VH-VL binders against Mitochondrial import inner membrane translocase subunit tim50 (timm50). Designs and how they scored, part 15

Target 1, 142 residues: Mitochondrial import inner membrane translocase subunit tim50 (timm50), of Dictyostelium discoideum (Social amoeba) (q55c70r191to332)
Amino acid sequence: PGGKKYTLVIDIDALTEITKTSKYPTLYKRAGLDFFLDHLRKDYEIYLYFNGNIPQNKYEQLQFKIDTNGKYFTGLLYPETGIKERNQFSKKIEMLDRDPSKVIFIDAASPYDHPNVINIGKFKSNSKDKLLIELLPVLESF
Key: E = the ipSAE of ESMFold2; O = the ipSAE of OpenDDE; V2 = 0.75 times the mean of E and O plus 0.25 times the DockQ between their complexes.

## First folded at step 10 (VH-VL; framework fv_enfortumab)

Design k01 (from h04 with light chain W32Y; at its last look DockQ between E and O 0.67; V2 from the best seeds 0.65)
Fold by ESMFold2, look of step 10:
Structure k01 (fold): chain C 142 residues (1-142), chain A 121 residues (1-121), chain B 107 residues (1-107)
Amino acid sequence: as target 1 above (142 residues)
Amino acid sequence: EVQLVESGGGLVQPGGSLRLSCAASGFTFSSYNMNWVRQAPGKGLEWVSYISYSGSYTYYADSVKGRFTISRDNAKNSLSLQMNSLRDEDTAVYYCARETVDWDSYGMDVWGQGTTVTVSS
Amino acid sequence: DIQMTQSPSSVSASVGDRVTITCRASQGIYSYLAWYQQKPGKAPKFLIYAASSRQSGVPSRFSGSGSGTDFTLTISSLQPEDFATYYCQQANRFPYTFGGGTKVEIK
């Protein structure tokens, strides 16, 4: 494994909103994002999940906007990993080489219910929710 | 002003090697993802390979995986394609192409003139 | 891989005609589709991005439409300089793939 006790996989839409009406897109971070990630990286391996709505050639640019110094994310995950397919969870997550019971998912929208998935909804830049900060005690209890 | 110029094409035997180069000028090369696209005589366009602006990500068409290597030197504003184990079906005009950098734009907005690779006994 | 099927493979047309070219993706690509124009002996020219947006300097007689799997390029009134081969290309996932091309010829 990656040397840390737990692995966290976070959908990019749970963390950010990208405006698509601009020639120069603006990435808006969910309230408390930097504090959340910086706090949890001490005990978690953190993977950023890109959903299918983002063209593959934009991944490096987006990763840089969220994690400019490369300190938060252990790696990136993509739709072909199949990580959101409940019936094949262990088979689809095999590239992580981790104990599946130690993998927690933060999802923006999930068609699947699973005990390891926390759905915090899709972030909209005009909202001022505190969900990331409210999750810290839960994630620290593991 | 914005320009891409390919070089390094030529005649090569099957199993041989060539290295293509693409010189970029008139823009900040290190800000742009780059591609190689080829066109066999009388045929359509075929994407060959991609390299991200930092060089950290590369992708290849299945037909060239394991034989071709894309690379870039951002200090020299150059893109390269190392082609090994060449086959008859690799005969084509090879274009280097710059991807758009605008978020809402998708495609290759600047192309070179092409360099011809002929694989023949 | 995402296959791009382009139709027709060629069309004979006169100046002033409306020409429609279709492109179909084997799976959904949202609007991540580009169109290119290529004249004999020349490199391709970027024409349409995001399925429907014209690149700067492209005449308004060129228009693109579609999303998902079905896309069209329309030339509303064909001009002498428009006789060329047109390609679609999906930009959603690697490997990038082009359609087979549509040659627009003089009738």
Scores: ipSAE 0.463, ipTM 0.785, lowest interface PAE 1.9, mean pLDDT 84
Fold by OpenDDE, look of step 10:
Structure k01 (fold): chain C 142 residues (1-142), chain A 121 residues (1-121), chain B 107 residues (1-107)
Amino acid sequence: as target 1 above (142 residues)
Amino acid sequence: EVQLVESGGGLVQPGGSLRLSCAASGFTFSSYNMNWVRQAPGKGLEWVSYISYSGSYTYYADSVKGRFTISRDNAKNSLSLQMNSLRDEDTAVYYCARETVDWDSYGMDVWGQGTTVTVSS
Amino acid sequence: DIQMTQSPSSVSASVGDRVTITCRASQGIYSYLAWYQQKPGKAPKFLIYAASSRQSGVPSRFSGSGSGTDFTLTISSLQPEDFATYYCQQANRFPYTFGGGTKVEIK
């Protein structure tokens, strides 16, 4: 549908750490994020997924902080009301209206194992982080 | 002074259309998410529609989805609500409301005076 | 959708009374809740965000508490100008939803 080979859904907590200040949030990007997204967008339709305790009215601002030029993300995704943990993956696929076999999820935390789900953990600001750079060859090999 | 002023309300027959407008002044309009909220006579508040600061994202209550369209012109500091296929139950005072911009406060901190929409045959 | 159940629907009180209004969400909304005051013929007025953040100009007798699903608005000592209808609103997910309102009336 998007002319891309695969669809990639990435949890924002896997890519960034958000620290709330009084009026404005500080967003820390995982090392190599721009490089990571720039390379993957060639073959992947990339969606940013918002999980956790972020209200929906803040999604656009956060997306902008990560992708200021709208270069990387095709859109954003978020949980729907009443979704249980085990059904989250299915709901995400339904939201995308894509072939499930070609959808890959990069999660900050996954309560279950699935072939299409890669759990890379929640990001905490760390200058030594190399996870995205290490993950990139794997995603490019598909 | 920060201010929102609604206009465009009136009497319309069922199935008819109206376009509401909200004029913003006293603040950087393009930085704020905006909402329409309505209140039927003698009833409580009902959220109608949301539009993000850039206009890129919109959301609607199920009761108006497919019939109402929210839009904004940041250059003119204006918010609009196109209402089509109006129904009796759409009769209400319609408020435009600005969302808080701070990340430690949530809600609608500025409201207009409202404009009345009456749908009746 | 997230349903907001507000209670009581009405309360009769006297000046100086402590008034407590409760709002319950059908699911967790963290602290993303707002309280509004509305007087007859007027637009709603933003009062408090969730637990502690009062809008500028809102008297200290108004306070909010709660997180998750249960929230409370408290007027420590009711004043004549406080007789009005109060609404809660969740700001966590769309569609935004309001409580049914609580009318604070003079006894």
Scores: ipSAE 0.833, ipTM 0.924, lowest interface PAE 0.5, mean pLDDT 92
ESMFold2 (binder alone), look of step 10: mean pLDDT 93; pTM 0.952

Design k02 (from h04 with light chain A34N; at its last look DockQ between E and O 0.74; V2 from the best seeds 0.00; counts 0 for: pae E 2.03 > 2)
Fold by ESMFold2, look of step 10:
Structure k02 (fold): chain C 142 residues (1-142), chain A 121 residues (1-121), chain B 107 residues (1-107)
Amino acid sequence: as target 1 above (142 residues)
Amino acid sequence: EVQLVESGGGLVQPGGSLRLSCAASGFTFSSYNMNWVRQAPGKGLEWVSYISYSGSYTYYADSVKGRFTISRDNAKNSLSLQMNSLRDEDTAVYYCARETVDWDSYGMDVWGQGTTVTVSS
Amino acid sequence: DIQMTQSPSSVSASVGDRVTITCRASQGIYSWLNWYQQKPGKAPKFLIYAASSRQSGVPSRFSGSGSGTDFTLTISSLQPEDFATYYCQQANRFPYTFGGGTKVEIK
């Protein structure tokens, strides 16, 4: 049996909000996060994307807070991996060696008009939106 | 009270190997990312290697990649640097350094006194 | 790799002088820039983090500023204990890199 057909890359800001008011800031998860990731990992490779404003030495701590048992994410990505170039989706993925047409990016930042980018906006911790759950049928139809 | 103590430095010929150790005390070692930083005689600081608090992530300066291996034993509160294929350019004082756990800080807040490695024919 | 260019390489100053040290990154590092102080034969001392925040116990005469690629360390009124070498260090991406150092010497 083969590998997974599609790769999902998710901006951390689409999944969580991190408060910065203390030495140990609180990470708030978007509603349905664990259900969303647990369902999709069956058929998707899932990568967590860090924006450039997050220094690399914090990646493990943030990954652990979202995926404590290490079961959701195949790996981590960041701007230097090339999934976005000059604020546009790129077909060249240095860290994945994957067909870019089978890579889906769930973006929180600037919107694109591109078939492989789904922008669901930044999560705000006082919101109880259902966007992750509403996205499941779309991603499961691929 | 918080302390890092390096050991294992010495004289070695080019192509040789040496293992540095760093003993940590006075803090919860397994909560902290760790670094090795070196300083050649009369020169500036050069970052060498990093290991995350769990040991799951390691990074190296290009000048040592493939030759040096960082490791940690959280049960023994120890950090190690295995140095193989040593060159004259590796001659330096080697510091063990702890990264802060503060969210907005990414600096090395506790340093050992250093251990000297001399690579010479 | 991100190169850190530090200037000047040395500065000669008197007690009470204002000293300014600059550090330039070869690419944007946001505010993830640290400063360290080192005296001869001693380990470095952590001084400034996040470009502008003082580490605990660091006197208020030390201040940092900057973001992106251009950063400055300022000592507003130099004291006898401040004669040392100062290093900037970026912590945004691996490999971490230090500037070449700025030696602050007594005039």
Scores: ipSAE 0.487, ipTM 0.799, lowest interface PAE 2.0, mean pLDDT 86
Fold by OpenDDE, look of step 10:
Structure k02 (fold): chain C 142 residues (1-142), chain A 121 residues (1-121), chain B 107 residues (1-107)
Amino acid sequence: as target 1 above (142 residues)
Amino acid sequence: EVQLVESGGGLVQPGGSLRLSCAASGFTFSSYNMNWVRQAPGKGLEWVSYISYSGSYTYYADSVKGRFTISRDNAKNSLSLQMNSLRDEDTAVYYCARETVDWDSYGMDVWGQGTTVTVSS
Amino acid sequence: DIQMTQSPSSVSASVGDRVTITCRASQGIYSWLNWYQQKPGKAPKFLIYAASSRQSGVPSRFSGSGSGTDFTLTISSLQPEDFATYYCQQANRFPYTFGGGTKVEIK
């Protein structure tokens, strides 16, 4: 499915910072995000994951702010009942009909360690951020 | 003036079909997420279906999933609800409702007057 | 699905009374809770989002409070035009779900 070698699920909080103003949000992208996603999409089926701190009716708008041309993300993922449980990784995998061994999660925060989970922390706007550029070679080496 | 006007309601037999329409005016329709909400006689409000501003995402209540289809034509400022395999319990007043676009409020701030659907043999 | 439990189902009150309606979610919904007012034969009217934002034109006697799972709508001094049915609705996840409603009746 998808014709890609791997599936990549990325928490939006790992990629962006969203600040809410009185009426409209401002979304700040982690440095190198477009480059990061553009390079990975050749080998990865990429999903944008919302961890539950945003209402579901805002997902599309946020996706559009990140991927305006719809080039990067295959779809959106969001929590199910019990997402806060320690086995949330398994539940996240169940959200996809994919081989678990070929699914990689980039999380903003993970309550547990797993070989397929890369915790890069929640992004805070920072012009000196190099994390995605540093992570790209690792993901390309798989 | 911001306005939503439903139409298409009527009497239908069980197993039948109806198509509801909602005409929007007075605002940029293509910028707003839309919903259908229904209310059976003497009962409370029940959310039926949602469609995002672009139409790319749709959601349904379990009670109507597989039978109802929500769609929109942004060029015509219209929202639709195709209802198939209708059941007695689908009898209700059906409202189309607009969601707020800002991030300070998440309610349905504009409602139509409703259109009545009666399913009866 | 997120169940919304609204209480009471009905309340009899007089003009000038303080009326409190409660809505409880089966799981945390942050502050993504809406209140609506509906009068007989009319479409629902959006009143308040969560504990902060009143819809334009909604009198100050209406107030909302709460977060997480427990929410409250308060009418500080009931007016004749406030006799109606009130509904809460969670906007956290699909399917959207409404409370069962609270009918505010004349005592």
Scores: ipSAE 0.792, ipTM 0.910, lowest interface PAE 0.7, mean pLDDT 92
ESMFold2 (binder alone), look of step 10: mean pLDDT 94; pTM 0.951

Design k03 (from h04 with heavy chain Y53W; at its last look DockQ between E and O 0.68; V2 from the best seeds 0.00; counts 0 for: pae E 2.1 > 2)
Fold by ESMFold2, look of step 10:
Structure k03 (fold): chain C 142 residues (1-142), chain A 121 residues (1-121), chain B 107 residues (1-107)
Amino acid sequence: as target 1 above (142 residues)
Amino acid sequence: EVQLVESGGGLVQPGGSLRLSCAASGFTFSSYNMNWVRQAPGKGLEWVSYISWSGSYTYYADSVKGRFTISRDNAKNSLSLQMNSLRDEDTAVYYCARETVDWDSYGMDVWGQGTTVTVSS
Amino acid sequence: DIQMTQSPSSVSASVGDRVTITCRASQGIYSWLAWYQQKPGKAPKFLIYAASSRQSGVPSRFSGSGSGTDFTLTISSLQPEDFATYYCQQANRFPYTFGGGTKVEIK
């Protein structure tokens, strides 16, 4: 295992929105993102999940924009690592080599067919929501 | 202004090694992902290898995995391809190519002139 | 791996002709496809990005279309400088893959 009791897998669309309004797109972070990740990394292994609509040559740039000093994420997950679709998690758990009951998924879309999925909706950069901060007590109670 | 110049090609026996270099000038090399692409005589383009702008991510075509190693030195504006255990089918012109940095625009927008590798007894 | 199947392998055409080249991906690649032109003894030249957008300096007679798995490059009125080999390339996932090429020749 990764040495921590629980593993958190977070869809990038739950944390950020990327604008396409210029040649140099801007990444917007959901309110409280840095505080959320910094608090949870103490007790969680945290994986950033790239869904299928992000080309693979963009992964390093996106990771760098979210976690410049490499302190939040234990690793990355994406379809080419054996994860094929959100509603098919069997290969994903095998790739992590973790107890499935101790893996928590934070997703931007409809619930997965898995008991430990938390859906908080896609982040839109004009939103003023506080959902990440509101989740902290729940995740700290595990 | 913007240029890529390959070097290090030549004639080598099967099982031998060569190290290709690509010298970059006229742009901020450390901001760009880089590729090697090869073309055997009379054949099409074959992607060989990729290295990200920071050097943290590398990928290889299956035909060269375990034999070729891509690297970069951002302080020297240099891209390299170490080629070991060379085979006859590695005979090709090898191009160094720069990826665009635009989010919505993928492509290899600057190419070197190529360097020829011939693997022959 | 995503296989790129390009057709035809060659086409004979005259100046002024309309030329159409097809590229098919074995899996969906959205619009992450590029087209290149290559003349003998020269490096490839970048033509089309994002399946349909012309690179700066590329004449308007070149157009690209498609998304998902099926893509087309069209030269609306072939010029003498357009006799070359054309390649498609997907950039959605590693390993990057090129189509087999289409040689556009003088009749």
Scores: ipSAE 0.421, ipTM 0.755, lowest interface PAE 2.1, mean pLDDT 83
Fold by OpenDDE, look of step 10:
Structure k03 (fold): chain C 142 residues (1-142), chain A 121 residues (1-121), chain B 107 residues (1-107)
Amino acid sequence: as target 1 above (142 residues)
Amino acid sequence: EVQLVESGGGLVQPGGSLRLSCAASGFTFSSYNMNWVRQAPGKGLEWVSYISWSGSYTYYADSVKGRFTISRDNAKNSLSLQMNSLRDEDTAVYYCARETVDWDSYGMDVWGQGTTVTVSS
Amino acid sequence: DIQMTQSPSSVSASVGDRVTITCRASQGIYSWLAWYQQKPGKAPKFLIYAASSRQSGVPSRFSGSGSGTDFTLTISSLQPEDFATYYCQQANRFPYTFGGGTKVEIK
């Protein structure tokens, strides 16, 4: 599937901070995001995940702000009805139709523990953030 | 003046096809998500299809999925709805509607006058 | 799919009356709801987003409230031009869904 070794699902809230203004949203990228995505895309099929706190019609606009040239993300993922309360990881993986053992989920706020889920927390704008750079070697070692 | 104008409606037999068009003017068409919404005679509003500003994402109501195709030509400021395998229940006034681009507003803020589609044997 | 239950289906009122229309979503939709007004033979007109913003040109007597699953459109003092059918619509997820409509008619 996709010719990639692994599938990477990343919550947008883990990668960016979105400030809603009256007219246009301001999106702040976590430090090293472009570098992070560019390196991982060689081995990973990367999906951008929305956890349900944004209207669906806004997804593409936000994706475009992160990946203007469409180089990084294979597609977008979003929760199904009922995912909020039950079997969250399983439901998220089911959206991909991939081997669960080869799917890694970078979550902003995971209420569950799973070996394939890496909780890096919701991003808040911070120029000193190094989390993606620190995470990259780990993901490249798989 | 911001305006949407639908065309292409008409009378067609069940199983037939129609292509609706919506001409946009007075705004940057390529910046807006667009929708088709229909209204059967004496009934309420029913969302039919959505297409994102770039055309990369489309969505359909289950009632038309597999039969209708939404498309857009941003260079021509045009929205289209190809309707195949039409059924009696597809009889309705079809509206093209623009979504708000304002991040602090949600809904369809501009509507065309509608074009009538009648499916009858 | 998200079902939108609108009530009442119709209401008879007089000029000057306070009219309240309710829309209930089958699941939480935050504040991503729109209200429309439609007069016979005309296209729908966008009125209000959620509980706050009125479309330009919409009189102040129209107001919206609510979040989550329960929403309300209020006309504080009904005017002759307000007799129409009103619809709510959730803009949270596809498929978009409308309420069944509320016809406000003259008593």
Scores: ipSAE 0.830, ipTM 0.918, lowest interface PAE 0.6, mean pLDDT 92
ESMFold2 (binder alone), look of step 10: mean pLDDT 93; pTM 0.953

Design k04 (from h04 with light chain Y30H A50Y; at its last look DockQ between E and O 0.68; V2 from the best seeds 0.65)
Fold by OpenDDE, look of step 10:
Structure k04 (fold): chain C 142 residues (1-142), chain A 121 residues (1-121), chain B 107 residues (1-107)
Amino acid sequence: as target 1 above (142 residues)
Amino acid sequence: EVQLVESGGGLVQPGGSLRLSCAASGFTFSSYNMNWVRQAPGKGLEWVSYISYSGSYTYYADSVKGRFTISRDNAKNSLSLQMNSLRDEDTAVYYCARETVDWDSYGMDVWGQGTTVTVSS
Amino acid sequence: DIQMTQSPSSVSASVGDRVTITCRASQGIHSWLAWYQQKPGKAPKFLIYYASSRQSGVPSRFSGSGSGTDFTLTISSLQPEDFATYYCQQANRFPYTFGGGTKVEIK
């Protein structure tokens, strides 16, 4: 890694809700997202993962809406061809040239159980959401 | 008027190099993702390369990876394609094309007139 | 890569005919499909995104439909200016890929 203890891969759907309009999207951040990312970046190399239904030509725009100053994310990850037809977790790991034992995945929807995968569900805009704040101590304990 | 104008095409020998340019006018160039698309004589359309609005992200067709480099100068409203190690199969009309900026739609809505590249010994 | 299979490669039709062009993706591309029209010696022209938006100036006789992997461009009543080659293009993933094209010729 880039001097970090662990690598964190986070599904964008776990962090944000995107409401589509005809021309401009509205992106809602999960409560505490900036705080969450700012604290974790000390020990984690953080990647933003995009799901298969978002076209790649929109990734930069979405990244900018989440991390305007480029402080949090080391890079972007996205599905490779055939990722859903084969072992999805293995393919995700292959996206990173990192020790798999030190890679943590935060998924919006995980079709598998794995000790390094934390499924927190797809985010829907909710002012009472506290999931990231609750998750932060767990990730900091590693 | 919104328009794109390509230039730089010509005749080159195999292994040679060319640099294509695309001049944009009539719109805020720095807000748009841009593409190069080519068409061999009597053939269909083939996507060649993509560059995001800021220039931070680029993508290439496998047929040109390692040989072609896409770049842009937003201050000059210009798009470029550096083509090295040219091959016979690179012979085509090359178009620059602008992507729509709408979130819930897509299309290359503005095209240049094209510039012809001929690779032949 | 996502392959786009377009059919037919050519079609002969008369003015007033209904023309249907099909584009099939090798995998799901959701709605990220565009249709283009190209006339000889000219650059392609953007026609329709998926089933929703026609480019400004595109006649209503052009329509798109489909979902998932199968998409269709329909010209409800072919006009003289519609004789051209049509292409589909997926923009879900890089590399972008075009269909092989469909030449609409006068019968």
Scores: ipSAE 0.785, ipTM 0.909, lowest interface PAE 0.6, mean pLDDT 92
Fold by ESMFold2, look of step 10:
Structure k04 (fold): chain C 142 residues (1-142), chain A 121 residues (1-121), chain B 107 residues (1-107)
Amino acid sequence: as target 1 above (142 residues)
Amino acid sequence: EVQLVESGGGLVQPGGSLRLSCAASGFTFSSYNMNWVRQAPGKGLEWVSYISYSGSYTYYADSVKGRFTISRDNAKNSLSLQMNSLRDEDTAVYYCARETVDWDSYGMDVWGQGTTVTVSS
Amino acid sequence: DIQMTQSPSSVSASVGDRVTITCRASQGIHSWLAWYQQKPGKAPKFLIYYASSRQSGVPSRFSGSGSGTDFTLTISSLQPEDFATYYCQQANRFPYTFGGGTKVEIK
């Protein structure tokens, strides 16, 4: 389902930081984000994961800021989908008719004890990290 | 002046259908998420449905899911609620409500005056 | 679904009194909570957003506080025009849910 071999689920905090002044919230993209997503979308179904701190009514706005032309993400996931349930893939992601062994989760904060979870840390907008680019060879080797 | 005006309410028999409309003026309608909220006589507020600014996401209260359809026409600045298989319990004043667009200022900041739907045999 | 429990269901108070209304969420909603005022026969009026921020034109006697699951609306000095029913509403997850309302009656 989706027509691709692997599914990638990426926590939004691994890709972006939202900084807020009182009136003008700004979304900052992690270095290499567009290159990363554009390369991986060719071989991956990519889901954007929203953590519990983001209200559901903001999902479309944030998706649009990251993927203006709708070319990166196959869909959206969030805590109610059960993806972060007790260190294992959730029953709800399996209900999406996906082989759980072919689902890779890129986590930003707390590690889960699962072979398919890669934790690359939370992006801070003032960092010069290259972690997304460094992860490409790993993901392209599957 | 920012305004929302509901229409299409009336008396209908159980099992019947009505289509509510909400005409928006004085703001960029296509930038705003929209809601329907209802209030039965003597009762509190009940959220009914939501549609995102692009129309790509819709959500419904369980009590109306499968019977009601929210839609919008951004070219016509209009919001609609198609109400099928109406029940006595759907009797209420129906409000069209606009959500704020600012990141942290969530709320339904503009409401219409409501349109009354009465479902009775 | 996130249940919003509002208390008390009604209160009678004198002009000048401090009135406190509570709202409890069945699970954490951070600060994604709004308060509305509704007078009989009228549409609700937006008062408070993000748990504690006043909407433009709302008198400073109205204040909101709280985060997570426990929230309050306080009217520091009740005025005759403040008699109404007040509703909280969470906006963290669909379905959106309202509290049951608190009717404030002025003696």
Scores: ipSAE 0.501, ipTM 0.806, lowest interface PAE 1.8, mean pLDDT 85
ESMFold2 (binder alone), look of step 10: mean pLDDT 93; pTM 0.951

